# Ledger of designs, part 175: VH-VL binders against q9umr5

Target 1, 268 residues: q9umr5
Amino acid sequence: SYKPVIVVHGLFDSSYSFRHLLEYINETHPGTVVTVLDLFDGRESLRPLWEQVQGFREAVVPIMAKAPQGVHLICYSQGGLVCRALLSVMDDHNVDSFISLSSPQMGQYGDTDYLKWLFPTSMRSNLYRICYSPWGQEFSICNYWHDPHHDDLYLNASSFLALINGERDHPNATVWRKNFLRVGHLVLIGGPDDGVITPWQSSFFGFYDANETVLEMEEQLVYLRDSFGLKTLLARGAIVRCPMAGISHTAWHSNRTLYETCIEPWLS

## First folded at step 8 (VH-VL)

Design v31 (framework fv_mavrilimumab)
Fold by OpenDDE, second read of step 9:
Structure v31 (fold): chain C 268 residues (1-268), chain A 122 residues (1-122), chain B 111 residues (1-111)
Amino acid sequence: as target 1 above (268 residues)
Amino acid sequence: QVQLVQSGAEVKKPGASVKVSCKVSGYTLTSLSIHWVRQAPGKGLEWMGGFDPRDGETVYAQRFQGRVTMTEDTSTDTAYMELSSLRSEDTAVYYCATGPYELFSGWYFDLWGQGTMVTVSS
Amino acid sequence: QSVLTQPPSVSGAPGQRVTISCTGSSSNIGAGYYVHWYQQLPGTAPKLLIYANSNRPSGVPDRFSGSKSGTSASLAITGLQAEDEADYYCQSYDSSLSGWVFGGGTKLTVL
């Protein structure tokens, strides 16, 4: 039998967003128990990510308990960060494949429409004033805002991304790394035509330097320092990178070709 | 297997109100956002309104504000659209529709009801 | 009249390539909002044909393609077939109206 699949949605999503994914899984892996977690849907997805991590943890614990052989996680967009954090704080998770589906794993520094909605008078270049404030960090989007031009503020004020990345020292860094390394495979999915994740390489732990030059995962300090286990995972062949062009952000969970190429192989 | 099943055709007098239902099956209504789109005979599609997850409330097209009310009964997985002060120009097929919400793409509708013809005539 | 402008009709012979344009403005397509396309066969509800500018739902043949550039989008149909005779609508979001908008529709006739 196939291992259960747990799906974590992105910003403003619901379970319905993954109906095609469910269909694909059912067709190609019949009998798979798929659970799309309807937590923090819609506007509630703006809640602090640590709050979300706690909620999702409560939901996945019983699922994992019933699946001693292990489970797979498919985590989309913002959900990918939630899942990474989840795996970092859980010392007893049994995740075989962690599929990060177009997630801003190294953060977001995009000038997108949601900024206009949340901060009508703010641009990307000025969002640090809001996001790195105490009240800004109460919003999920700010929890992974990564301004390359204000690294000091990011490192000191980011209450989520900087911590799970081990970029800021904290007492749980070693334990979180150990926990995260329990994952069987880390499957990173994203692509240049995403249009939302900025830079798109963030889905592969790439990100801007101070000159907004995109550096690859292997050039990142978090990798070089193995702060949360990326270097270790790569060394043991546990990281799978699956870039795909021609996929918009909204299509990652619905594109059949993407599913067959990047997701299906890891749902054993 | 997800379906939207709408109520039957309606004939109304000008000034009256009409309430069209849309029953959801295959998914719970709570996991869906139902939108309403109408189409006058021989004319194009016109978005009327629907639930917006960003605002946590139903949003109506400006043209229909004050005259349309969209509600949901989660116990029966049924969405409703009520249009009041009907006029001849409101004669149209009314569709309930749903689709995934994406932050940057907004709504697109990959599931539609079969449509409800509403005729307004004196 | 519609926020998104489409040609009222297009025609082509079987096997030909036809394109349907959808022209918007800076408050919708030009603002970066995605464009979606629907096919409506006579007497039926619309069917999603293209979503997010260029993506095909399952079951939609690859002879249907969508693109977007600037303030306009385009639906292309290659290898035109008799069954493609239908009305086609583009759809996007308009920030000035704070709502979703459709094009006026294009009637495609297969000669």
Scores: ipSAE 0.244, ipTM 0.725, lowest interface PAE 2.8, mean pLDDT 93
Fold by ESMFold2-Fast, scan of step 8:
Structure v31 (fold): chain C 268 residues (1-268), chain A 122 residues (1-122), chain B 111 residues (1-111)
Amino acid sequence: as target 1 above (268 residues)
Amino acid sequence: QVQLVQSGAEVKKPGASVKVSCKVSGYTLTSLSIHWVRQAPGKGLEWMGGFDPRDGETVYAQRFQGRVTMTEDTSTDTAYMELSSLRSEDTAVYYCATGPYELFSGWYFDLWGQGTMVTVSS
Amino acid sequence: QSVLTQPPSVSGAPGQRVTISCTGSSSNIGAGYYVHWYQQLPGTAPKLLIYANSNRPSGVPDRFSGSKSGTSASLAITGLQAEDEADYYCQSYDSSLSGWVFGGGTKLTVL
C-alpha cells in the first residue's frame, strides 16, 4: 500500500484548492489515504506561523502514529514554511518525502495583491517598518518578510523564519536540526512564472543579496554553515530540485505535467 | 464526492422573507468560500454576496445590502441565504457556489448547487 | 445593466469557429482582474468552462480557449458541435463595486 499523504495549504487558502491534486494521486496511486488539513483557512491563515505550527502539529500527530511505515507531506506556498517548522519541532516525525510547492523558504520580498489588501499604502521597500514591529509579527506574511536592504532588522525581529533557518540563535536549534535531518527527501518545486513568490528562487533556498542579485542555495550562509541541515541533506542526495516554467502561483497543485514530473515520483 | 445540496423550491408572498440552505458534503464548510448567485427566469447571472477570505467576512452586493443575510452553521456544514422584503422581481433561481481561494482577482466558481426556485406571487 | 458587455447571441454551423466577446472597463478587466467563463445548458446550473483568463478545468476539451486584451476578453470555440448550444457568461471582479460581476450572457445557437 502507499504511505499516507498530508497536505498543508497556503495563505488565504483551504483544502478545496487541492481537489485536482487528490484526483492525480488517486489515479496514479489508488488507495492512498490523503488528508488535506483544513486548519487556518482563509483569513485565519494570517495568524502567526508558530500558532499555525502548533495547530497543524496536533492534527498530524495521530496520522503519523497510525502510519509506522511513514508519511509524505505536500505543503503549498506559506504551508511549506509551516511544514519546515513541523519537521524541526517534532522529535518523532516519520516523514519520508517533504514536497514543497512554491514556498518562500528564504523569505519574501515582493508586492502581491494580498499585501496591498493588508497594507494598501505600502511598497516592498517600506514594508519593513510594519513587518519588523511587534504588531507586524502577529501576521503570518510578516513572519517570512525578508527585506535584503534591512537584514539586521530581519534577523532581530523575525519571530519565525530567521529562527527556523538558523539565521538567529535559538536554544532548540541543535535538536531542531537533528529532527529536520530525519526527513527522507526534500523535494523543492517552483518556477520563474509563479508571479507571487519573489524572488522565485526563494522556493529553492536562493535569495537576494543587498544589491537584489539572487544568490543560490549553495552561496547562502545558512547552507555554508549547515545551520539546519541543508548541506548534510544535499550530500546525502536527499534534496530534489524540480523547477518548471509556465506555472502561476495558484496552479502548482492543479497542473498534471507538474504532478507527473515533480510530485508523483516521490509518493511511495 | 464533493457536492452542494440546496433546499427545495419556495413560494412566498410579497413582503415575506425566504431562507435558502446549501449543505456541503464531501468537504468541510470552513474550507469553502460560499457565494450566492441568482438568475431570474430568462435572465442572466447576478452575484449577491459571499464569503471573502481576505477579510474573513461576508460581503454583500450593494443592491442587496439591508435585505440579505448570509450565515453559516459549521456544526451541520450548511450555509444559508435569507432575503427579506420580497418583491415580484426577486422571483429567481438562487444558487450557492464555491471555488478555491486564489489571489485577490482570481476567485471563480467551479462547484455549484442545483439551485432553488423562489417564486414571489400574490 | 450588466457591468460586463456580451453580445446577446452568436450563431455558427457545426465545425466552424465562433468567438464570444466580454467587454469591461478600467475598474475590472482593464485593471488586470482575471476573467472566468461559464457554460449553462438549459435547466442546469452554470459549469466552469475557463478560469483565470485562459485555463481549462479538467474535462473541458481544448476546443474551448480564452484570451484577454486590454479591457476585453474573448472565449473561442473551434470545431463547433451541437452540444455547445448553451448560454455563456463571463465573470470578473470590479474594484469600484468591490464585488464580482457577470456579463449579460450570450446565447450560442448551432445551426
Scores: ipSAE 0.265, ipTM 0.701, lowest interface PAE 5.6, mean pLDDT 90

Design v32 (framework fv_mavrilimumab)
Fold by ESMFold2-Fast, scan of step 8:
Structure v32 (fold): chain C 268 residues (1-268), chain A 122 residues (1-122), chain B 111 residues (1-111)
Amino acid sequence: as target 1 above (268 residues)
Amino acid sequence: QVQLVQSGAEVKKPGASVKVSCKVSGYTLTSLSIHWVRQAPGKGLEWMGGFDPRDGETVYAQRFQGRVTMTEDTSTDTAYMELSSLRSEDTAVYYCATDYSYEFLPGAFDIWGQGTMVTVSS
Amino acid sequence: QSVLTQPPSVSGAPGQRVTISCTGSSSNIGAGYYVHWYQQLPGTAPKLLIYANSNRPSGVPDRFSGSKSGTSASLAITGLQAEDEADYYCQSYDSSLSGWVFGGGTKLTVL
């Protein structure tokens, strides 16, 4: 009688990436109904995050409706940002554990292989010119590009992350905060050897200041202002931090020790 | 319609340099990412490098660094690829290509030049 | 010496199905980089056939389909026709080389 688990994949990803995760869940929590959503696979993962949020919302509604005891979300990489928005826009979600696997919760600023693949001639220092244009905001990766040297452009141009973090005002902010706060547990997972998420502390709501010094979650304005509920969640004991060294970006969903340490305890 | 039109065939001696041109028509060169791909007779495709004017950077494949130079003349909408210190192994058809329809997916080359045969022989 | 491995040849009769594999590694296909496929007729430039794993450019018939699994990709051609006789190349980005890489190519013969 375990709660159903819904899995949301990341950039350039698909349901097949989670075969090991499903095996681990079946071994430790036999009988768990696990649904890996096969929406926005591969190239479609580049579509604007608000479009992805709408599609995933339509897919999760019937799953949640059939599970009155609640569901768990496991959301990988970019998928963690989709899940954050889902929890905010849904007036009726019944999510117990939201497990965020190495997701850039405060954004991305790094010359990673994924960015070099998409924009091979661009450096992190000049990607703001592309991402903070209307054209660039039609791509998911630009929706969470957070250049600490052009924070004014990020705040004005980000159509997704700045809004969901409460860094720019939005008419729905109060309702989004109320909805997000219904989550039972926010389980944050990430680590220094990820190699893609930059800074890796973004997975724990830390991020660069203008000098590229990482400030942790408790020093962020969004936390201090409690813009979407992080301070409230931490105060009620609902935030779990599970950092682990030695795990590369593509291995978070296939490492048994990580599963046993950071994921398994939260799958009731 | 966007077209890439390349210069004609060249015959060079070992040690010489060759400069292949790629003229853009139906669009502006400054808005296109031009890549160079070669193919030796009976062999496969090999990426040499590319120039993206959006950020002004040129990236060369490791094995051609130091021998290849890719430049752009915006006044004539023409891209150039110059390969120096030619060897017989450089005998190949050289293509310019761009990801015109898929500029948000770099590397999906939907528009190709007709190719330029470069023969290196004594 | 290709970073992406393809079979050198495949063959089929008209109306049959053939599949061409493209095997990569953790630094390219396995890292989530897209796979693009090209068709090259003798004496012509390559033509983009499939982009971003499974998508068809306008004008490419649905007989051509692409898929990706783990570190590998495949191109499937159903209802094989004589005009499909060509060389086929897969392509991806390789992070360890910081550049684009092509497979060695597969010659398709329609018997």
Scores: ipSAE 0.000, ipTM 0.399, lowest interface PAE 14.5, mean pLDDT 88

Design v33 (framework fv_mavrilimumab)
Fold by ESMFold2-Fast, scan of step 8:
Structure v33 (fold): chain C 268 residues (1-268), chain A 122 residues (1-122), chain B 111 residues (1-111)
Amino acid sequence: as target 1 above (268 residues)
Amino acid sequence: QVQLVQSGAEVKKPGASVKVSCKVSGYTLTSLSIHWVRQAPGKGLEWMGGFDPRDGETVYAQRFQGRVTMTEDTSTDTAYMELSSLRSEDTAVYYCATSPYDFLSGYYFDLWGQGTMVTVSS
Amino acid sequence: QSVLTQPPSVSGAPGQRVTISCTGSSSNIGAGYYVHWYQQLPGTAPKLLIYANSNRPSGVPDRFSGSKSGTSASLAITGLQAEDEADYYCQSYDSSLSGWVFGGGTKLTVL
């Protein structure tokens, strides 16, 4: 009776991180079929995001086909961007709730231990030199690197985020928008104490301007132009914002209060 | 739901080798980062090595390099720790434990096997 | 010899507060690496008690708390109960060793 739930993990992650989330779902929605996809685990999460989208697409098609009443997606961190692209490229998805769990929807501009490990001599101010090269675009984290001081390079070189956000033109943009708009609910979750997603408002489609002042979703050109349907979804009442303080990046999938407040209401 | 079940106690002579197993149930081995920690009788915990998902490779503590080997059999969801050239000082309980794949967690050990007593005598 | 230093024993009466210290150096706790704490009851495997300096896993009561300052970390236990009698270990990462390190352990006696 409950719709199946598909979970997509984040950078350097695996299905094991969602053990507590599975317990919560089983307690509140017993009998729910939950599939946590073990694709692009650990180091493989660094593969280009379009490659990951193709792999995850192959995995979700049979799950969606077996669930005529629809499915829910819970997509964590980088996984939220994979799910954004899935909803756009799939002509036949039947996703009801897309739950984006602390995902950098407008991109990332901040030093993290992931970046320090991958590019130990680079600072966030210099990372654009690596990320906006063809070589850098072969790494998932560079696919959503969004340097507000080099927006021209971001728009020209981003092979993923600028395209799915409609910030750069693409032949498939109209079809991608139509497909994305089929989603029942877009549930956005994030918070100021995440410590990794920078700015944290990226999880709510906010982002830095050229002076590193955060502008919220309604002030973004992608929203104002309705490039992939955010304005339409908001007008439809289909966007849910659920910010929560006190939660660090690796705790979103294992906090009971967060689950009860932000996730549980959207699992029918 | 996730359980780590280790092989039974072993008694070995000095100079022999021992291979301890750790069977994962409830999840696949490839979704877990397995580490090995030992504890001599009445003594503290000592990290021996484990899978580092940053490098996609197993790393060993310096003290054990050259005589410890950690392997995995994904078809049976079983991890192994083999220690060679055994000495009386290697008498200890050997534990397998899981660490989160995401290295931003700082690699804590959240689930532990029941332990395997290895006695090196005579 | 352990890389992280803990007192070998601490004691307290039921209902009291005790603190267990874990002293490191610039290559581990002082370098910003997280400190995790484990509880080991007699005859059992260790159990994760605190991770990433101050976070509690599900099922660990809030009587247990962790903190970190400079090159040291502390585990605080309030409202001591007889069942808290156990060995407690801190754990971190050491960059000079390129590996994980444990403290020597602290035996808590509830008087």
Scores: ipSAE 0.471, ipTM 0.783, lowest interface PAE 3.6, mean pLDDT 91
Fold by OpenDDE, second read of step 9:
Structure v33 (fold): chain C 268 residues (1-268), chain A 122 residues (1-122), chain B 111 residues (1-111)
Amino acid sequence: as target 1 above (268 residues)
Amino acid sequence: QVQLVQSGAEVKKPGASVKVSCKVSGYTLTSLSIHWVRQAPGKGLEWMGGFDPRDGETVYAQRFQGRVTMTEDTSTDTAYMELSSLRSEDTAVYYCATSPYDFLSGYYFDLWGQGTMVTVSS
Amino acid sequence: QSVLTQPPSVSGAPGQRVTISCTGSSSNIGAGYYVHWYQQLPGTAPKLLIYANSNRPSGVPDRFSGSKSGTSASLAITGLQAEDEADYYCQSYDSSLSGWVFGGGTKLTVL
């Protein structure tokens, strides 16, 4: 039998968004118990990510308990960060495959339509003024805003990303790293034509330096310092990178080719 | 199938109040941003208000502030729009509708209620 | 008085191309907010025709197209058909009003 699959949605999303994915899983892996968690749907996905982590944790714990053989996580966009945080705070999770589906794992720094919608007078270059304020950190989007030009503010004000990355010292860093390393495989999915995740390499733990040059995962301090276990995971062959071109951000969970190539192989 | 089903037509006297309901089926209300739009006979669409996630509250068009109240009952997946101090000019078809597009999920919502005709006459 | 400006009416013969303009300002279309288009047939609720400037929902023929530039948007209809006779509305968001804004609507007549 196939291991249960837990799906975590992204910003402004819900279980409905994954109807195609469910269809694909049912078709290719019949009998798989798939649970798409309808928590923090729609506008509620703007809630602080730690709040979301707690909510999702409560939901996944009983599922994991009923699946001693392990479970798979499919986490889309913002959900990928939620899932990574879940795996960091849970010392008893049994996640086999953590599939990060076009997630801004190293943060977001891009002028997208949602930014204009939420902050109509702000460009990405000025969003630090909002996102790194106490008020801004009450929004999920700001919890993973990563301004490469204001690293000090990011490190000091980011209440979520900087912590789960181990970029800011905190008493749980060692434990979180240990917990995260319990994952069997980390499957990173994304691509250059995403159009939302900026830079798109963020889905692979790449990100801008101070000159907005995109550096690879292996060049990141979090990797070099193995602050939350990326280096260790890579060393043991536990990281899978699956880039795919020609897919917009909104199509990652509904593209059949993407599913077959990047998701299906890890649902055994 | 996701749809919005509104309450039936209303006939009201000037000065009265009307409360129109909008029930969501096939989808969870909390996953949607419900807005209200009205259309006077032979006229264009006019936005009345809706939830603004930036403010974490319902925002009303200035024209209706003080007269309109929008609420949601998540237990019944029903949104409500109440308009008070009705005037003849409030005679219109009132629609509930969802935000047409989500930037990150990529889903568009072509969800409009069938409309509720509200007639205000002496 | 609508925040977005549309021509009150346009007309065309079957098979022709017609365009409907939607003119906004720096606080809405010019600010980069999405423009959506709705088609409203007589006696019916509006139907989403174009979302996010240029995308067609399922079931909308490719002869409908949307574009946006600067403070304006445009809906183009090629191969005009009798069934296209309807009212068309553009919609966006306005930061100064903190809400949706609609165009005044355009009545399309198929000659």
Scores: ipSAE 0.022, ipTM 0.561, lowest interface PAE 5.7, mean pLDDT 91

Design v34 (framework fv_mavrilimumab)
Fold by ESMFold2-Fast, scan of step 8:
Structure v34 (fold): chain C 268 residues (1-268), chain A 122 residues (1-122), chain B 111 residues (1-111)
Amino acid sequence: as target 1 above (268 residues)
Amino acid sequence: QVQLVQSGAEVKKPGASVKVSCKVSGYTLTSLSIHWVRQAPGKGLEWMGGFDPRDGETVYAQRFQGRVTMTEDTSTDTAYMELSSLRSEDTAVYYCATEWSYGFLPDAFDIWGQGTMVTVSS
Amino acid sequence: QSVLTQPPSVSGAPGQRVTISCTGSSSNIGAGYYVHWYQQLPGTAPKLLIYANSNRPSGVPDRFSGSKSGTSASLAITGLQAEDEADYYCQSYDSSLSGWVFGGGTKLTVL
């Protein structure tokens, strides 16, 4: 029998977006129990990420408890950051495969129309003024805004991403690292034609330096210091990288070739 | 700044075929789901079909199955809709449309072509 | 015939409130699929007015609002203005048809 699958959606999203993914799983792994969590849908996805982590944690606990053989997580976009935090704060998670669908794991630094909707006068170069305020940190998008030109402000003001990535110290960092390292596989998916996640390599723990040159995961301080276990997972053979071109941000959960190549092999 | 630009008006005889084009600019066609919607004079909007990313193929509305073919030329970033066995009832404005600006919220068509008038007359 | 039912016309005077209903079924709106609304001015392509039940695109005034309950949705327009004269269409996805469906459209007349 197959392990249950838990799906966590992204910004301005809901469970109803995953109909194609559920169909693929049903076709290749019939009998799999798939739960798409319908919390923080639509505008509620703008709530602070720590609030979302608490709500999703309460929802996943009974699912994990009923599956002693383990579960898989499929986490889309912003949802991948929620899942990162869940794996760190849960002392007892039994996640085998954590499948991250185009999630900004090192943060976001890009102009998109959704930012203009939320902050009409914003430009990526000046959004740090809003996001790194206490008011701005009440919005999920600002919790992972990572301006490479104001790294000092990011490190001091980010209430979520800088802490989860171990870029700023936290009393629970050692426990969070230990918990995260229990994951069986970290499957990273993303690609150059996403059009929303900027830089797209953020989905693979790459990110801009101060000159906006992308440095890959192995050149990041969080990897080199092994702050939350990436270096240990890579050495263990537990990190899978599955980049694919030609896929837009809203199509990662609805492309059959991507599913067969990047997701299906990790659903035992 | 994605834009959809459609081909010009067509006048066809009953029984003929028409092929309408929709050129994508400001983005790559392969990253968009192009849909086709028509509107007969004085009537409402009718979805004809569109790209289904689940199967990497196009799905058609049941009433057009067998008469409509939707294709894409990725080298020119152009989508096409061909309707065969034309009848006078097929006289309509044909639109291509896609979602892009609100990509976190799927299925809302926020980018529309200007429309192509197809007149079927004897 | 339209799968989503809208009244064919609605009218109001300047400054008034009007509502346009969109009635579906368990295979579309009732299944939880999003409802989107489009405004079509004479001679133009449709314009997205409301997406995902209640959200406004940039440039759409807050006089326009959407809501959804059960198998139906509604578009509310407050402070009605002459430029609001247009055709309004609701749209959703239908699982039994495996495709997108539009309402029949509502012509709004500002008296």
Scores: ipSAE 0.000, ipTM 0.403, lowest interface PAE 13.9, mean pLDDT 87

Design v35 (framework fv_mavrilimumab)
Fold by ESMFold2-Fast, scan of step 8:
Structure v35 (fold): chain C 268 residues (1-268), chain A 122 residues (1-122), chain B 111 residues (1-111)
Amino acid sequence: as target 1 above (268 residues)
Amino acid sequence: QVQLVQSGAEVKKPGASVKVSCKVSGYTLTSLSIHWVRQAPGKGLEWMGGFDPRDGETVYAQRFQGRVTMTEDTSTDTAYMELSSLRSEDTAVYYCATGYYHGFLTDYFDYWGQGTMVTVSS
Amino acid sequence: QSVLTQPPSVSGAPGQRVTISCTGSSSNIGAGYYVHWYQQLPGTAPKLLIYANSNRPSGVPDRFSGSKSGTSASLAITGLQAEDEADYYCQSYDSSLSGWVFGGGTKLTVL
């Protein structure tokens, strides 16, 4: 009776992280078929995002084909960017709710433990030297590294985020926009106490300007140009914003109040 | 973990070329950034070249540009440094070194080869 | 010419504290690039001692510590021991040279 739910995990993550989310869904929507995709787990989450998109696409196709009424996506952290691309490259997706759970939709510019784990000697101010090289673009985290002080390098070198956001032209942009606009609801979740996603407003399509002042979604060129459909979705009433304080990055999928407030209403 | 093993000592005449090898074990060469550093007897360390994270290309120090060539043979996991037009002041120990953390490039040299003494006799 | 300046030598008695300075410029340490330190025992290859200003690799005792301020960095060695006699080199990246640079090296003598 309920539409199936497909879950896409984040960086250095796996299906194991979603135990509590599955419990919450079972309690409020008993009988829901939930598939947590076990692809690109752990270290494999560092593979280039376009490679991950291809693999997740192959896994998602048969699930969508068996659910003519539609499916819901819950996509956590880096997984939200994978789902952004899936919705654009699939001309036959039947996604109703795309629930983006603290994902860096406009990119990442933060000196966090994830970066220190990968690049122990790097600071956010100099990571652009690694990420905007051809070698750096072979790693998922560099595919959405967005240095606001080197925006021209980001626009030229990003092989993934700049393209799916329509910040750099691509031959498929018109088709990608058409496909993305087929989504029923874009549910954006995030908050100031995340501690990893920097700026946290990236989860809501806000981002730093050159002075590190956050500009919200409606002030972004991608929104104003309607590059991939954000302005159209907002006008349609299809964008839901659900910010919540007090939640750290690894707790978004295990907080009951967050689930009840931001996720549960969209799992028809 | 990563181990770097270099070729043996060389004695060359002024004007000759020398090619030093650095065999990588414990990890694949394609996932490492190999740098070359030399040290003249009683002198300090001097970086000659390696991977530039800004450009993703092999970069040579200005002083060695035009005389040094750094190559890799991924089939044998071996890096090479060739220095041409040798002068007596090129007498030094030549080291290969790499930054390694979980297979990713870093800004420091975590692993070093044992060094190769190159003597240029006049 | 060394882009990073170190004193050519320092000395101390067993159990004492010594510091080794590394002075750079706005194109390297002053630009925010990390400082790494290497220890070279006589007749051996250099060994990483401190990375990213203040971090110790596994196996390096906590007697060794690094710090950075402005355009300079410092290596501190407390509780000096005879086996600490070695040459010490600082290293950073220089944006104007587009490459890695080393200090001239400091010979530590334990009296």
Scores: ipSAE 0.000, ipTM 0.380, lowest interface PAE 16.5, mean pLDDT 86

